# Miniprotein binders against Mucin-6 (MUC6), part 107

Target 1, 185 residues: Mucin-6 (MUC6), of Homo sapiens (Human) (q6w4x9r395to579)
Amino acid sequence: GHCSLEGGSFVTTFDARPYRFHGTCTYILLQSPQLPEDGALMAVYDKSGVSHSETSLVAVVYLSRQDKIVISQDEVVTNNGEAKWLPYKTRNITVFRQTSTHLQMATSFGLELVVQLRPIFQAYVTVGPQFRGQTRGLCGNFNGDTTDDFTTSMGIAEGTASLFVDSWRAGNCPAALERETDPCS
Short names: E, the ipSAE of ESMFold2; O, the ipSAE of OpenDDE; V2, 0.75 times the mean of E and O plus 0.25 times the DockQ between their complexes.

## First folded at step 20 (miniprotein)

Design am4 (from hm1 with V48F; at its last look DockQ between E and O 0.85; V2 from the best seeds 0.76)
Fold by OpenDDE base, look of step 20:
Structure am4 (fold): chain B 185 residues (1-185), chain A 83 residues (1-83)
Amino acid sequence: as target 1 above (185 residues)
Amino acid sequence: SMKRIRVYIEVEGDPEKILEASDKIYEIAEELGVEVFVYIREDGLTTFIWVEGDEEKVKEFVERVREILKELGAKVEVEEEEL
């Protein structure tokens, strides 16, 4: 499964459903029992301009009972709050520079993250087949059905991205606005 | 400089009620200058509260949050890690 966060406010789920939202919070991208130690992948969005529609991804956060990894445009911060030199390795996670503009987080448990740092901060999430039907969050449920991707954290199917996205917030932030838009348009 | 710690709080209770109380939790975190995440576990039943910061501030946060959660009738398990 491939989930992408592109263009500042566009998301494509594991099931290839595209949608757009405008929010300035931290959201759960991916939860799964396949992630060890209650791991969760999160996305941090912030204002990128003066208008409400000017929002962008500014960081990706992986949290578990054992680890905290924050990837931003300027640095990788880990458990002790210090910027780390790359490659950074934990027991089952490695963060390294893939290219001059891309970082990669590789794991032993079937999660892979590629982050484009420049010119636009973007993220690409890949999960193995063992995650099929066992994911939740903004990246959807990876079950091959796009119509149920907007399932909230409480297990309710929503018709709009706004309520769906808001249900996955992990911080104290204002409600997001939505516009379902084809990223290719 | 104070020791930095991380506390992971597992909360058993109505996630909706906990979410309703989350605003107050975030206010406490802001007041104390600690970093906090509140989210529902993958099972959809358990709520996690992740908090990190100076030891003294985190401990105060935990105590205050415990009181809130107690009022909600939630069960709380706390794990602490030194950073």
Scores: ipSAE 0.810, ipTM 0.920, lowest interface PAE 0.5, mean pLDDT 92
Fold by ESMFold2, look of step 20:
Structure am4 (fold): chain B 185 residues (1-185), chain A 83 residues (1-83)
Amino acid sequence: as target 1 above (185 residues)
Amino acid sequence: SMKRIRVYIEVEGDPEKILEASDKIYEIAEELGVEVFVYIREDGLTTFIWVEGDEEKVKEFVERVREILKELGAKVEVEEEEL
């Protein structure tokens, strides 16, 4: 299964459903019982360009009871806020420089993350077949059916990307009323 | 103290009401200078509050958030880890 986060705040789910949203929050990309120690993958979006409605991906965070890995354009930060030199390895995770412009986080539990640092910050999430039907978040539920990929954190299928995305917020956001009234979001 | 700690707050209660209170929780985090994530766990039934930062500030955060959550009738379990 493949999920992508590309420029202009475009997302393509594990079931190949494309959508776009605008927001300046941290969102849950992926939760699954297949991720050890209550693991979750998160995406951080911030304002971009001259329009306050334009947003772009600025970081990806893997968080569990054992691990905190933050990948941004400038650095990789782990536990205790310390910047780490690559390669960085734990018992089940390795973060390394794949190319001059790409980093990879490989795991023993079927999650792989590739982050393009330049020319624009983008992320590509790959999960093994054991994740089928067992995912939640912005990357969808990986059940082969695009009609319910917009399932909220409360388990409700929504018809619009904005309500779906908003339900997956995991961090502080700008005032929701201003964001919701913007015609571009 | 310059010591950093991480605290996990596992909250059992109505997730919608807990997420509605998240604005206040984030305000407290900003005031104290601690990093916080609030999200519903993969079981769809419990809410996780992950907080990390200076030990004194994190402990103050936890105490203030416990009060909010108790007023909502939520059951709270707290786990602390030194970083």
Scores: ipSAE 0.663, ipTM 0.849, lowest interface PAE 1.3, mean pLDDT 83
ESMFold2 (binder alone), look of step 20: mean pLDDT 79; pTM 0.778

Design am5 (from hm1 with Y8W; at its last look DockQ between E and O 0.64; V2 from the best seeds 0.78)
Fold by ESMFold2, look of step 20:
Structure am5 (fold): chain B 185 residues (1-185), chain A 83 residues (1-83)
Amino acid sequence: as target 1 above (185 residues)
Amino acid sequence: SMKRIRVWIEVEGDPEKILEASDKIYEIAEELGVEVFVYIREDGLTTVIWVEGDEEKVKEFVERVREILKELGAKVEVEEEEL
């Protein structure tokens, strides 16, 4: 199964359903009982363009009871808040530079994450067949049927991407940037 | 305190009501300067509130969030980890 997060907040689910959204928070990409130690994959989005409605991916987070691995657009990889040199290995996760522009997080539990750092920060999630029918989040439920990929965190099938995405919000939204404007020097 | 901790709060109760309170929880987190995730686990029944930051600020966060959850009638289990 393949899920992609591409520029302009475009998502293609494990069931190949494409959608776009606008949001500036952290969202659940993937939950599954196949992820050990309460693992979850999350995506962080922020404003990216001239229009306030333009948003893009700025980081991907893998969270579990053991790890909080953050891969961000500044190309820094951290685990539990500490910057790591690549290749970086835990007992079941390896993060390494795949190419000059791509990083990979490989795992022993069937999850693979490839992050394109440049020219645009994008992410590609691959899961093994053991995940079929056992996923939740922005990447959909991986059941072979696109009609219910917009299932919310409460288990409700929605007709619009915005309601579906909003239900998967998992983190704080940043404070307004207007407070950082210096109108009088 | 210079010590950083991480706390997992697992909340048993109506997830819809707990998620309705999440904006207030995020507001408290921003006030205290702690990082927070709030989400429903894959079981669809348990809400997780994950918080990380300075020990004193995280402990204040947990206490204030416990009061919100108590008002909602929720039962909580709390697990603290040193970083």
Scores: ipSAE 0.794, ipTM 0.900, lowest interface PAE 0.8, mean pLDDT 86
Fold by OpenDDE base, look of step 20:
Structure am5 (fold): chain B 185 residues (1-185), chain A 83 residues (1-83)
Amino acid sequence: as target 1 above (185 residues)
Amino acid sequence: SMKRIRVWIEVEGDPEKILEASDKIYEIAEELGVEVFVYIREDGLTTVIWVEGDEEKVKEFVERVREILKELGAKVEVEEEEL
């Protein structure tokens, strides 16, 4: 499964459903029982301009019982509040520079993250087949059905991206605004 | 420099009620200068409160949050890790 966060406010789920939202919070991007230690991948959005529609991805956070890894626009990788030199390695996670503009988080448990730092901060999430039907968050449920991707954190199907995204907040932030658009348009 | 700790709080209770109370949790976190995440765990039932910061501040945060959660009738499990 491939999930992408592109263009500042566009998301394409594992099931290839595109949607757009405008929020300035931290959201659960991916949860799964396949992630060890109650791991969760999160996306941090912030204002990129003066209008409500000017929002962008500014960081990706992997959070578990044992680890906190933050990849930000400044190419800073932090764990437990400390800046780390790359490559950074834990027992099952490695963060390293893939290219001059891309960082990669590789794991032993079937999660891969590629982050484009420049010119636009974007993220690409890949999960293995073992994650099929076992994911939740902004990236959807990876079950091959796009119509149920907007399932909230409490298991309710929503018709709008705004309500869906808001349900996945992991911080104290304003409600998201949504506009259904094709990320490729 | 004060020791830094991470605390994982699992809350058993109505996630909706806990979420309603989350504003207070975030206010406490801001007041104390600790980093906090509040979200429903993968099981869709348990609420997680993740907090990290200076030991003294985190401990105070935990105590204050416990009080809030107690009023909601929620069960709370706390795990502490030294950083």
Scores: ipSAE 0.846, ipTM 0.935, lowest interface PAE 0.5, mean pLDDT 93
ESMFold2 (binder alone), look of step 20: mean pLDDT 84; pTM 0.833

Design am6 (from hm1 with L19F; at its last look DockQ between E and O 0.67; V2 from the best seeds 0.76)
Fold by OpenDDE base, look of step 20:
Structure am6 (fold): chain B 185 residues (1-185), chain A 83 residues (1-83)
Amino acid sequence: as target 1 above (185 residues)
Amino acid sequence: SMKRIRVYIEVEGDPEKIFEASDKIYEIAEELGVEVFVYIREDGLTTVIWVEGDEEKVKEFVERVREILKELGAKVEVEEEEL
């Protein structure tokens, strides 16, 4: 499964459902029983301009009982509040520079993250087949059905992206706004 | 420099009620200068409060949050880790 966060406010789920939202919060991208130690992948969005439509991804956070890894637009990788030199390795996670503009987080449990740092901060999440039907969050449920991707954290199917996204917030943030998808934006 | 700790709080209770109360949790975190994440676990039932910061501040946070959760009738399990 491939989930992408592109263009500042666009998301494509594991089931290839595209949607757009505008929010300035931290949201759960991916939860799964396949992630060890209650692991969760999160996305941090912030204002990139003055209007409500000017929001962008600014960081990706992997959070578990034992680890907090933050990849930010400033090419800073932190764990437990400390800046780390790359490559950074834990028991089952490695963060390293893939290219001059890309960082990669590789894991032993079937999760891979590629982050484009420049010119636009974007993220690409890949999960193995063992995750099929066992994911939740902004990246959807990876079950091959796009119509149920907007399932909230409480298991309710929503018709709009805004309500769906808001249910996945992991911080104190204003409500997200749904906008029409525009490939040119 | 004060010792830093991480506390992982599992909350058993109505996720909706806890979600509604989360604003207060975030306010406390901001006041105390600790980093906090509040979200429902993958089981869809258990709420997680993940908090990290200076030991003294985190402990105070935990105590204040416990009080809030107690009022909601939630059960709380706390796991502490030194960083």
Scores: ipSAE 0.834, ipTM 0.930, lowest interface PAE 0.5, mean pLDDT 93
Fold by ESMFold2, look of step 20:
Structure am6 (fold): chain B 185 residues (1-185), chain A 83 residues (1-83)
Amino acid sequence: as target 1 above (185 residues)
Amino acid sequence: SMKRIRVYIEVEGDPEKIFEASDKIYEIAEELGVEVFVYIREDGLTTVIWVEGDEEKVKEFVERVREILKELGAKVEVEEEEL
């Protein structure tokens, strides 16, 4: 299964459902019982350009009981707040430079993350078949049915990307008024 | 002590009410200078509040968040881990 986070805040789910959103939070990208130690992959979006309504991906975070790996657009990789030189390896995770413009996080548990650093910060998530039907988050549920990929964190299928995405916010959010409002000018 | 700690607050309660309270939780985290995530675990039933930062500030965060969660009728379990 493949999920992509591309420029312009475009997302394509594991079931190939495309959507776009604008928000300035950290969002749950992927949760699954297949991720060890209560693991979750998260995406950080921040304001971009001159318009308050435009946002872009600025970091990807892998969080578990043992690790908090952050890959950010400034090309710094940290684990638990400490900068790491690449290649960086834990018991079950390896982060390395794939090319001059791409970093890769490979794992022993079927998750692979490729981050394009330049020219635009983008992320590509690949999960093995053991994840089928067992994912939650912005990348959808990986059940082969695009009609329920907009399932909220509370298990409700939504018809719009905005309600779905908001349900998956997990941190670094501005005040609720700012999230609801995009004032003109 | 000037050490950093990480605390997990596992919450039993109405996930919708806890989710609605997350904005206040984020506000407290910003005030205290601690990092926080609030999310529903993959089981769809348990809310986790993950907080990390300076020990004194994290402890104050936990105390204030316990008050919010108690007012919502939620039960909490707290696990502390030194980094």
Scores: ipSAE 0.736, ipTM 0.878, lowest interface PAE 0.9, mean pLDDT 86
ESMFold2 (binder alone), look of step 20: mean pLDDT 82; pTM 0.812

Design am7 (from hm1 with L19W; at its last look DockQ between E and O 0.79; V2 from the best seeds 0.78)
Fold by ESMFold2, look of step 20:
Structure am7 (fold): chain B 185 residues (1-185), chain A 83 residues (1-83)
Amino acid sequence: as target 1 above (185 residues)
Amino acid sequence: SMKRIRVYIEVEGDPEKIWEASDKIYEIAEELGVEVFVYIREDGLTTVIWVEGDEEKVKEFVERVREILKELGAKVEVEEEEL
């Protein structure tokens, strides 16, 4: 399964459902019992450019009981707040520079993350077949059916991307009344 | 202290009520200068509050959040980890 985070907050789910949103928060991309030690993949979005209605990916975070690996737009990789030289290895995870513009996080548990650093910060999530029907988050549920990919963190199917994405907030965000959004989208 | 710690607060209770309280939880985190994530675990029943920062500030955060969760009738387990 493949999930992509591209450009100005465009997402394509594991079931190939495309959507966009405007938000400035940390969101759950992927949860699954297949991720060890309560692992979760998260995405951080912030305002981009001059327009307040434009948001873009600025970091990807892998969080577990042992690790908080952050790959950020400033091209710094940290684990548990400490900057790391690449290649960086833990027991189950290796982060390395794939090319001059791409970093890769490879794991022993079927998760792969590729981060394009330049010219635009983008991320590509790949999961093995053991994840089928076993995922939650912005990348959808990976069950081969796009009609239920907008399932919220509380299990409610939503018809709009914005309500779905808002339900997956996991970090400090402006109050719901103060969210910046594109009134034309 | 200068020591940094990480705490996991695992909450069993009404996820909707805990979610509604998350804005207050984040407000406390910002006041105390600690980093926090609040999210529902894949079981759909347990809310995790992940917090990291200065030991004394994290401990204050935990105590204030416990009070909020007690008011909601939630059952709480706390696990501390030193960084």
Scores: ipSAE 0.722, ipTM 0.870, lowest interface PAE 1.1, mean pLDDT 85
Fold by OpenDDE base, look of step 20:
Structure am7 (fold): chain B 185 residues (1-185), chain A 83 residues (1-83)
Amino acid sequence: as target 1 above (185 residues)
Amino acid sequence: SMKRIRVYIEVEGDPEKIWEASDKIYEIAEELGVEVFVYIREDGLTTVIWVEGDEEKVKEFVERVREILKELGAKVEVEEEEL
């Protein structure tokens, strides 16, 4: 499964459903029992301009019981809050420079993350086949059905991206309903 | 420099009620200057409160949050890790 976060506010789920939202919070991208130590992948969005429609991805966070890895445009920060030199290695995770503009987080448990740092901060999430039907978050449920991708954190199917996305917030932020959303989403 | 710790709180209770109370949790975190994430675990039932910061601040956070959760009738398990 491939999930992409592109263009500041566009998401394509594992099931290839595209949608757009304008949020300025931290959201769960991916949860799965396949992630060890209660791992979760998160996306941090912030304002990139004065308009509510001017939002962008600013960081990706992998969070587990044992690890916190924050990949931002300028640095990789780990558990102790310090910027680390790459490559950074933990038990099951390696973060390294893939190219001059791309970082990669490789794992032993079937999660791969590629982050484009410039010119636009973008993220690409890949999960192995073992994750099929066992994912939740903004990247969807990876079951081959796009119609149920907007399932909330509480298991409710939503018809709009705003309510769906808001349900996956993991930080302190205003509700997505209070923000401008793409009517085509 | 104060010792930094991470606390992982598992909360068993109505996720919706906890969600409604999350604003207060975030306010406490902001007040104390600790980093916090609140989300429902993959089981869709258990709420996780992940918090990190200075030991003293995190401990105070945990205590205050416990009180909130107690009022909600939630069960709380706390795991602490030194960073």
Scores: ipSAE 0.834, ipTM 0.930, lowest interface PAE 0.5, mean pLDDT 93
ESMFold2 (binder alone), look of step 20: mean pLDDT 84; pTM 0.825

Design am8 (from hm1 with E16M L19I; at its last look DockQ between E and O 0.57; V2 from the best seeds 0.67)
Fold by OpenDDE base, look of step 20:
Structure am8 (fold): chain B 185 residues (1-185), chain A 83 residues (1-83)
Amino acid sequence: as target 1 above (185 residues)
Amino acid sequence: SMKRIRVYIEVEGDPMKIIEASDKIYEIAEELGVEVFVYIREDGLTTVIWVEGDEEKVKEFVERVREILKELGAKVEVEEEEL
């Protein structure tokens, strides 16, 4: 399964459903029992301009009982509040520079993350087949059905992206707003 | 310099009620200068409060949050880790 966060406010789920939202909070991208130690992947969005619709991805955060890894626009990998030199390794996670503009987080449990730092901060999430039907968050449920991707954290199917995204907040922030996907934006 | 700790709080109770109370939790976190995440676990039943910061501040946060959760009738399990 491949989930992408592109263009500042565009998301494509594991089931290949595209949508757009505007929010300035931290959201759950991926939860799964397949992630060890209650792991969760999160996305941090912030205002990128004055307009309400000017929002962008600014960081990706992986949280577990034992680890906190933050990849931000500053090309800084932070674990437990400290900046780390690359490559950074834990027991089952490795963060390293893939290219001059890309960082990669590789894991032993079937999660891969590629982050494009420049010119636009974007993220690409890949999960193994063992994650099928066992994911939740902004990246969807990876069950091959796009019609139920907008399932909230409470298990309710929503018809709009805004309500769906808002349900996945992991911080104190304004509600997300739905906007039509424009591939040219 | 005060040592930093991470506290992982598992909350059993109505997730909706807990999430509704999250605004106050975030206010406390802001006041104390600790980093906090509140979200429902993948099981859809357990709410997680993840908090990190200076030991003294985190401990104060935990105590204040416990009071809030107690009023909600929630059961709380706390796991502390030194960073």
Scores: ipSAE 0.781, ipTM 0.911, lowest interface PAE 0.6, mean pLDDT 92
Fold by ESMFold2, look of step 20:
Structure am8 (fold): chain B 185 residues (1-185), chain A 83 residues (1-83)
Amino acid sequence: as target 1 above (185 residues)
Amino acid sequence: SMKRIRVYIEVEGDPMKIIEASDKIYEIAEELGVEVFVYIREDGLTTVIWVEGDEEKVKEFVERVREILKELGAKVEVEEEEL
C-alpha cells in the first residue's frame, strides 16, 4: 500500500483516495499493530502563507517506545532529540540518503518512508501487505474501500476530510516540534 | 532545570471524554513550555499522553494532568524516563 503527502496539504490514502486539508498541527499519519513498540507515524504541518494554499508538510515523525525519529524541512535527522549522521541504523530501522534530494527510512517490519527534501518537502509511505485492513490515521484504513477511508480516531466514518483530519490531531498548534528555537532560554 | 525527561501517561477510560479534555491538557503544555502528543492508540481504548521537556516543567505538567484525569474517573499508568 502507498500513501502520499504532497504540496499544499494534499494526501492520497492507501486506498488511493485523494483529499486536501488545511491545518497547522501534528497529525497521526499511520497507526497499526504491525508497528512494534506502539509505533506511530506522524505528520507535522505549518502555515505556508501563499495564495489559497495555506499549509504544508514540515516534518515527519516516527514515534515508538524506543525512538522518536524526526525528519524535518531543515534536512536534519534526529532520534530522541539528537542529530544523527546518515546512514543511521537501529536494530530494526535504517535511515539513509536515497538520492541528493530524497531520504529513506527502511524498516524490518514492512514500513518504508521516503521523504523528498527538495524542491518541496513531501513524503511517501509504503506498507507491506501485512498492513492490509490494519491501519488507522490520515493514510486511511487500507481495506480496499474508499468510502470509509475517512474513519476518525473514534472509529466513525465521516463524509468530509476536515472532520476526519481534525480527529487525528496528536498535538496542539504550535506543536512542541515546531515552536521557535530557544523561546524558553 | 538543565535536565530533560520524557513521560508516558497511559489512560484507560472513555476516549471521547479524554479527547474532549485534550484542549485543557494542551493549554497546560503551552503554559509550561513542554512538548506533548495526545492520541488514542490503535486499540481504541487507551489514550496516550506523551510529554517531554524540562524536568521541573514536565513534573508539574504530570501533576496537573493527573488532577484532570482523576476528575474524569480514569485509570492512569505513568512511565517516566530521563533523556
Scores: ipSAE 0.628, ipTM 0.822, lowest interface PAE 1.3, mean pLDDT 84
ESMFold2 (binder alone), look of step 20: mean pLDDT 84; pTM 0.833

## First folded at step 21 (miniprotein)

Design bb1 (from hb1 with E34Q; at its last look DockQ between E and O 0.91; V2 from the best seeds 0.83)
Fold by OpenDDE base, look of step 21:
Order: structure tokens, then sequence, then C-alpha cells
Structure bb1 (fold): chain B 185 residues (1-185), chain A 119 residues (1-119)
């Protein structure tokens, strides 16, 4: 499964459903029992301009019981608040630079993250087949059905992205604005 | 020439790839899953770097390889290997900063030496 966060406000789910939202919060991208130690992948969005529609991804966070790995748009990588030199590794996670513009987080448990730093901070999430039907968050449920990708944190399928996205907020922040636009159109 | 240096580096990296593959097999035999996992990534990075011959990508790949080997060396209790690899990383970082392929070559020498100690 491949999930992408592109263009500042566009998301394509594991099931290849594209949608757009504007929010300035931290959101759960991926939760799954397949992630060890209660792991979760999160995305941090912030204002990139003066209008409500000017939002962008500014950081990606992997959070578990043992680690809090933050990859930010300023190219700083931290774990548990401490800056780390790359390449960096834990027991089952490694973060390294692939190119001048791309960082990667690789894991031994079937999660891969590629972060494009420039010109736009973008993220690409890949999960193994063992994650099928077992994912939750903005990246969807990876079950081959795009119609139920907007399943909220409470397990309710929404017809629009707004309530779906808001349900996956990791903090207290304003409601997201939505526009269902195909990023490829 | 710079082109000649890059060519030499590519040849040396190919040799390191072979060594890394051997170390993967050894790690498998030893049951060191972490080493296998990291070294496989290193191999992929090196292979990708060789496709382009980009010194930057090569350096990044070698940094990763060094990290992977350090991990193995620490587990084996080989401080000499760790020292060599840390020095290699230093050289590679400098190589990236200065765009100096000679430093890459020097780093490769150290990595090879360390790999021999771990083999």
Amino acid sequence: as target 1 above (185 residues)
Amino acid sequence: SEEEKIKEIREEVKKLLEEARKLIEEAKKAGDEQAVWLLEIAVRLLEEALKTGDPERISYALLFLSMALITAAEKLGDPKAVELLEKAQELLRKALEENNPELIKEAIKLIKEAAELLG
C-alpha cells in the first residue's frame, strides 16, 4: 500500500483515493496493530500563507512507546527531542539520507517512509501486504475499497473528508476545510 | 581527473558490495537479524548509487554501510573496527561538504579494512 502527502494539502490513501484538506494540526496518518509498541505515523500541518487554504505539511512524526522520531521541513531529525545525525538507527527503525532532497525512514516491520524535502515538503508512506485491512488514519484502511476510506477514528464511514480528517486529529486544533479534488487532475 | 576518480570509486564500491553481501550471509548464519536488515538496505543504497555514479549518493550509501557495520562491530566487541568506521564516516561527511572524491576513496579504504575485521 502506498499513501502520499503531496502539494501541501493533497492526500492519496493506500487504496488510491485522492482528497484534499486544509488543516493546521497534527493528524494520525497510520495506526495499525502491525506497528510494534503502539506505533503510529503522524503528519504535522501548519499555515503556509495568510489564507485558510494555504496549509502545508511541515513534519512527519513516528510515535511509539519507545521512540518519537520527527522529520521536519528544516531537515532536522529528532528522536525523543534530541537531534540525531544521519544515518540514525534504533532497534528496528533507521533514518537516513538517500539524496540531497530525500530522506527515508526504513523499518524492520514493513513500514517505509520517504520524505521529499524540496521543493515541497512531501511524504510517501509504504506498508507491506501484512497491513491489508488493518490500517487506520488519513491513509485509509487499505482494504481495496475506496468508498470506505473516510472511516473516522470511531469507525464511522463519512462521505466527505472534513469530518474524516478531523476525527484523526492528534491535538486540539481548528476544524479542517475540505475540497475533494483529485490531485492528479 | 574527476571522472577518473569517480571511476575508481565505482570500482571500489563494487568490491564493497561484494563484501557486504558476504557479511549478510554471515549475519544470517549468526542469526543477527538486525545486521541483515541494515546491510540489505546498505546494499540497495550502494546499488542505486552505482547506477548514477553520483558521488553524493555514493557517500550517503557508504555512510549507511558504515553505520550498519558499526552496529555489527559493537555487537562483536571489536573497537578497532568501530574506530575505523567512525573515521570513515567523518571522511564521508567531509567529502560531502567539500565535494572531494579523494576523501571518499580514503573512507572506502577504512571501510574495507573494517569489513575484513568483521568477516
Scores: ipSAE 0.858, ipTM 0.935, lowest interface PAE 0.5, mean pLDDT 94
Fold by ESMFold2, look of step 21:
Parts: C-alpha cells; structure tokens; sequence
Structure bb1 (fold): chain B 185 residues (1-185), chain A 119 residues (1-119)
C-alpha cells in the first residue's frame, strides 16, 4: 500500500484515488490499530507563500504515546521537540538520509515514510499488507475499492474530497479564520 | 583516477556487505531483534548504493550501517567497537563535506575492524 502527498496539494490514496485540497491545518493521514501506542501519521499544510488560497505540505508528523517525530521542510528532524542528528533511532523507528534530498523513516511495525526535501517538499507513505482494510485518514481505507476512500472520521463515505478532508482536521487551525477574512479566499 | 578510487571503494563495500550478512545471522542466533532489523536495512541501503556507484549514497549507507553496528556493540558491551564506529561516522561526514573518497576508504577500514570485533 502506497499513499503520496505531492506537488504541495495533491494526494493519492492507498487505493490509488487521486484528489487535491487546500487548507491550513494539521490533518490525519493514517490511523490504524496496526500502529503501536495509538500511533498516527499526520500532515501539516500551510500557505505556499504565493497566494492565500493555495497551500502546500510543510511537515509530516508521527505521533504516538511515546514519540512525536516531526520532519519539516526546514530539514530539521525532532522527537518530542528535541532536534536529532541523523541517522536517528528509537526502539522501533529509525530516521535517516538516503541522499542529500531524501529522508526515510522506517519502522518495525510495517510503516515506511520517504520525504523528498527538495525541490518540493513531498511525502510517500508505504504500509505493509497487515494494514489492508485497517486504515483511516487522508490516505483512505486500503480496501481495494476507490469508491469509499473518502470515508470521514465518523465512518461516512462521501463523494467529495472537501467534506472528507475537513473531517480529518486535527490540532490548532487558526488559518481557517484568516481564510474567512481574506477577500481572495 | 577518481574512477579507480570509486572502483576500490565499491570492492571494499562488497566485502563489508558480506560481513554485514554474517552479522545478521549472528544477531538472529542471539535473539537481538533490533540489530537484525537495523542491519537488514543497512544491507538494503548498501546494495542500492552499489548499483549507483555514487559516493554520496555509499556514504549515507555506511553511516546507517555504523549506527546499526553501534546498536549491536552497545548491547554486547564492546566499547572499542563503538569507538571505531563513531570515528567512522566522523570520517564519513567529513567525506561528504569535502567530496573526498579517500576518507570513505578509511571509514570502511574502521567499520570492518569493528565488525570483526563483533563477530
């Protein structure tokens, strides 16, 4: 299973369903009982710096009861707020450079993340077969059927990306108020 | 020539790759699941780097291998192996900064010495 976050605003789900969205928030990419310690993978989007209505990926976060690993476009990797030298490891997670432009997070529980730092910050999520039919979030449900990949956080399958994406918002989202006051938004 | 230095590095990496595979089998026998996991990643990274022949990718793969071996060395309580591997990482970071393949060769020598202590 592959899910990708490309071009700043494009997503392709584990079942290969493409969509695009814009928003300034943290979103849940992936939740699954296969992730230990209530783990979740999240994506942070912010304004692209060229328009108020365009946003792009600025960070990817892995959060569990033990770790908060942040990989951001400034190329700094932190765990629980502390910057880490690469290669870095915990008991079941490692983060390292593949090349000067690509980082990888590998885990012993079947989640893998590759981050392209330059020229455009992009992320590629891979999960093992044990995740099939057991994922939730922006990356879809991984059940082999694209028609229900837009399943909301309440378990309702939607036909449009916007309602689906909004249901997966997490964390503080002050930019939503900025969009409402911006005449271009 | 630069191409001859890279060819020498690739041959030494091939030898080190075989030693890493032996250490994976030893880690399995010892029940060291984390070392097995990290060393298997290191083997994959080295194999990929060899296909390219790119000194930068080789250096990043060797940095990872060194971390994997430090993890194993710390569990075994082998501070000399840790010291050698930390020096190898310093050389590899400098090789990347200076674009200097001779430092990669020196790092491989230290990694091989450490691997022999762990085997």
Amino acid sequence: as target 1 above (185 residues)
Amino acid sequence: SEEEKIKEIREEVKKLLEEARKLIEEAKKAGDEQAVWLLEIAVRLLEEALKTGDPERISYALLFLSMALITAAEKLGDPKAVELLEKAQELLRKALEENNPELIKEAIKLIKEAAELLG
Scores: ipSAE 0.739, ipTM 0.897, lowest interface PAE 0.9, mean pLDDT 87
ESMFold2 (binder alone), look of step 21: mean pLDDT 85; pTM 0.859

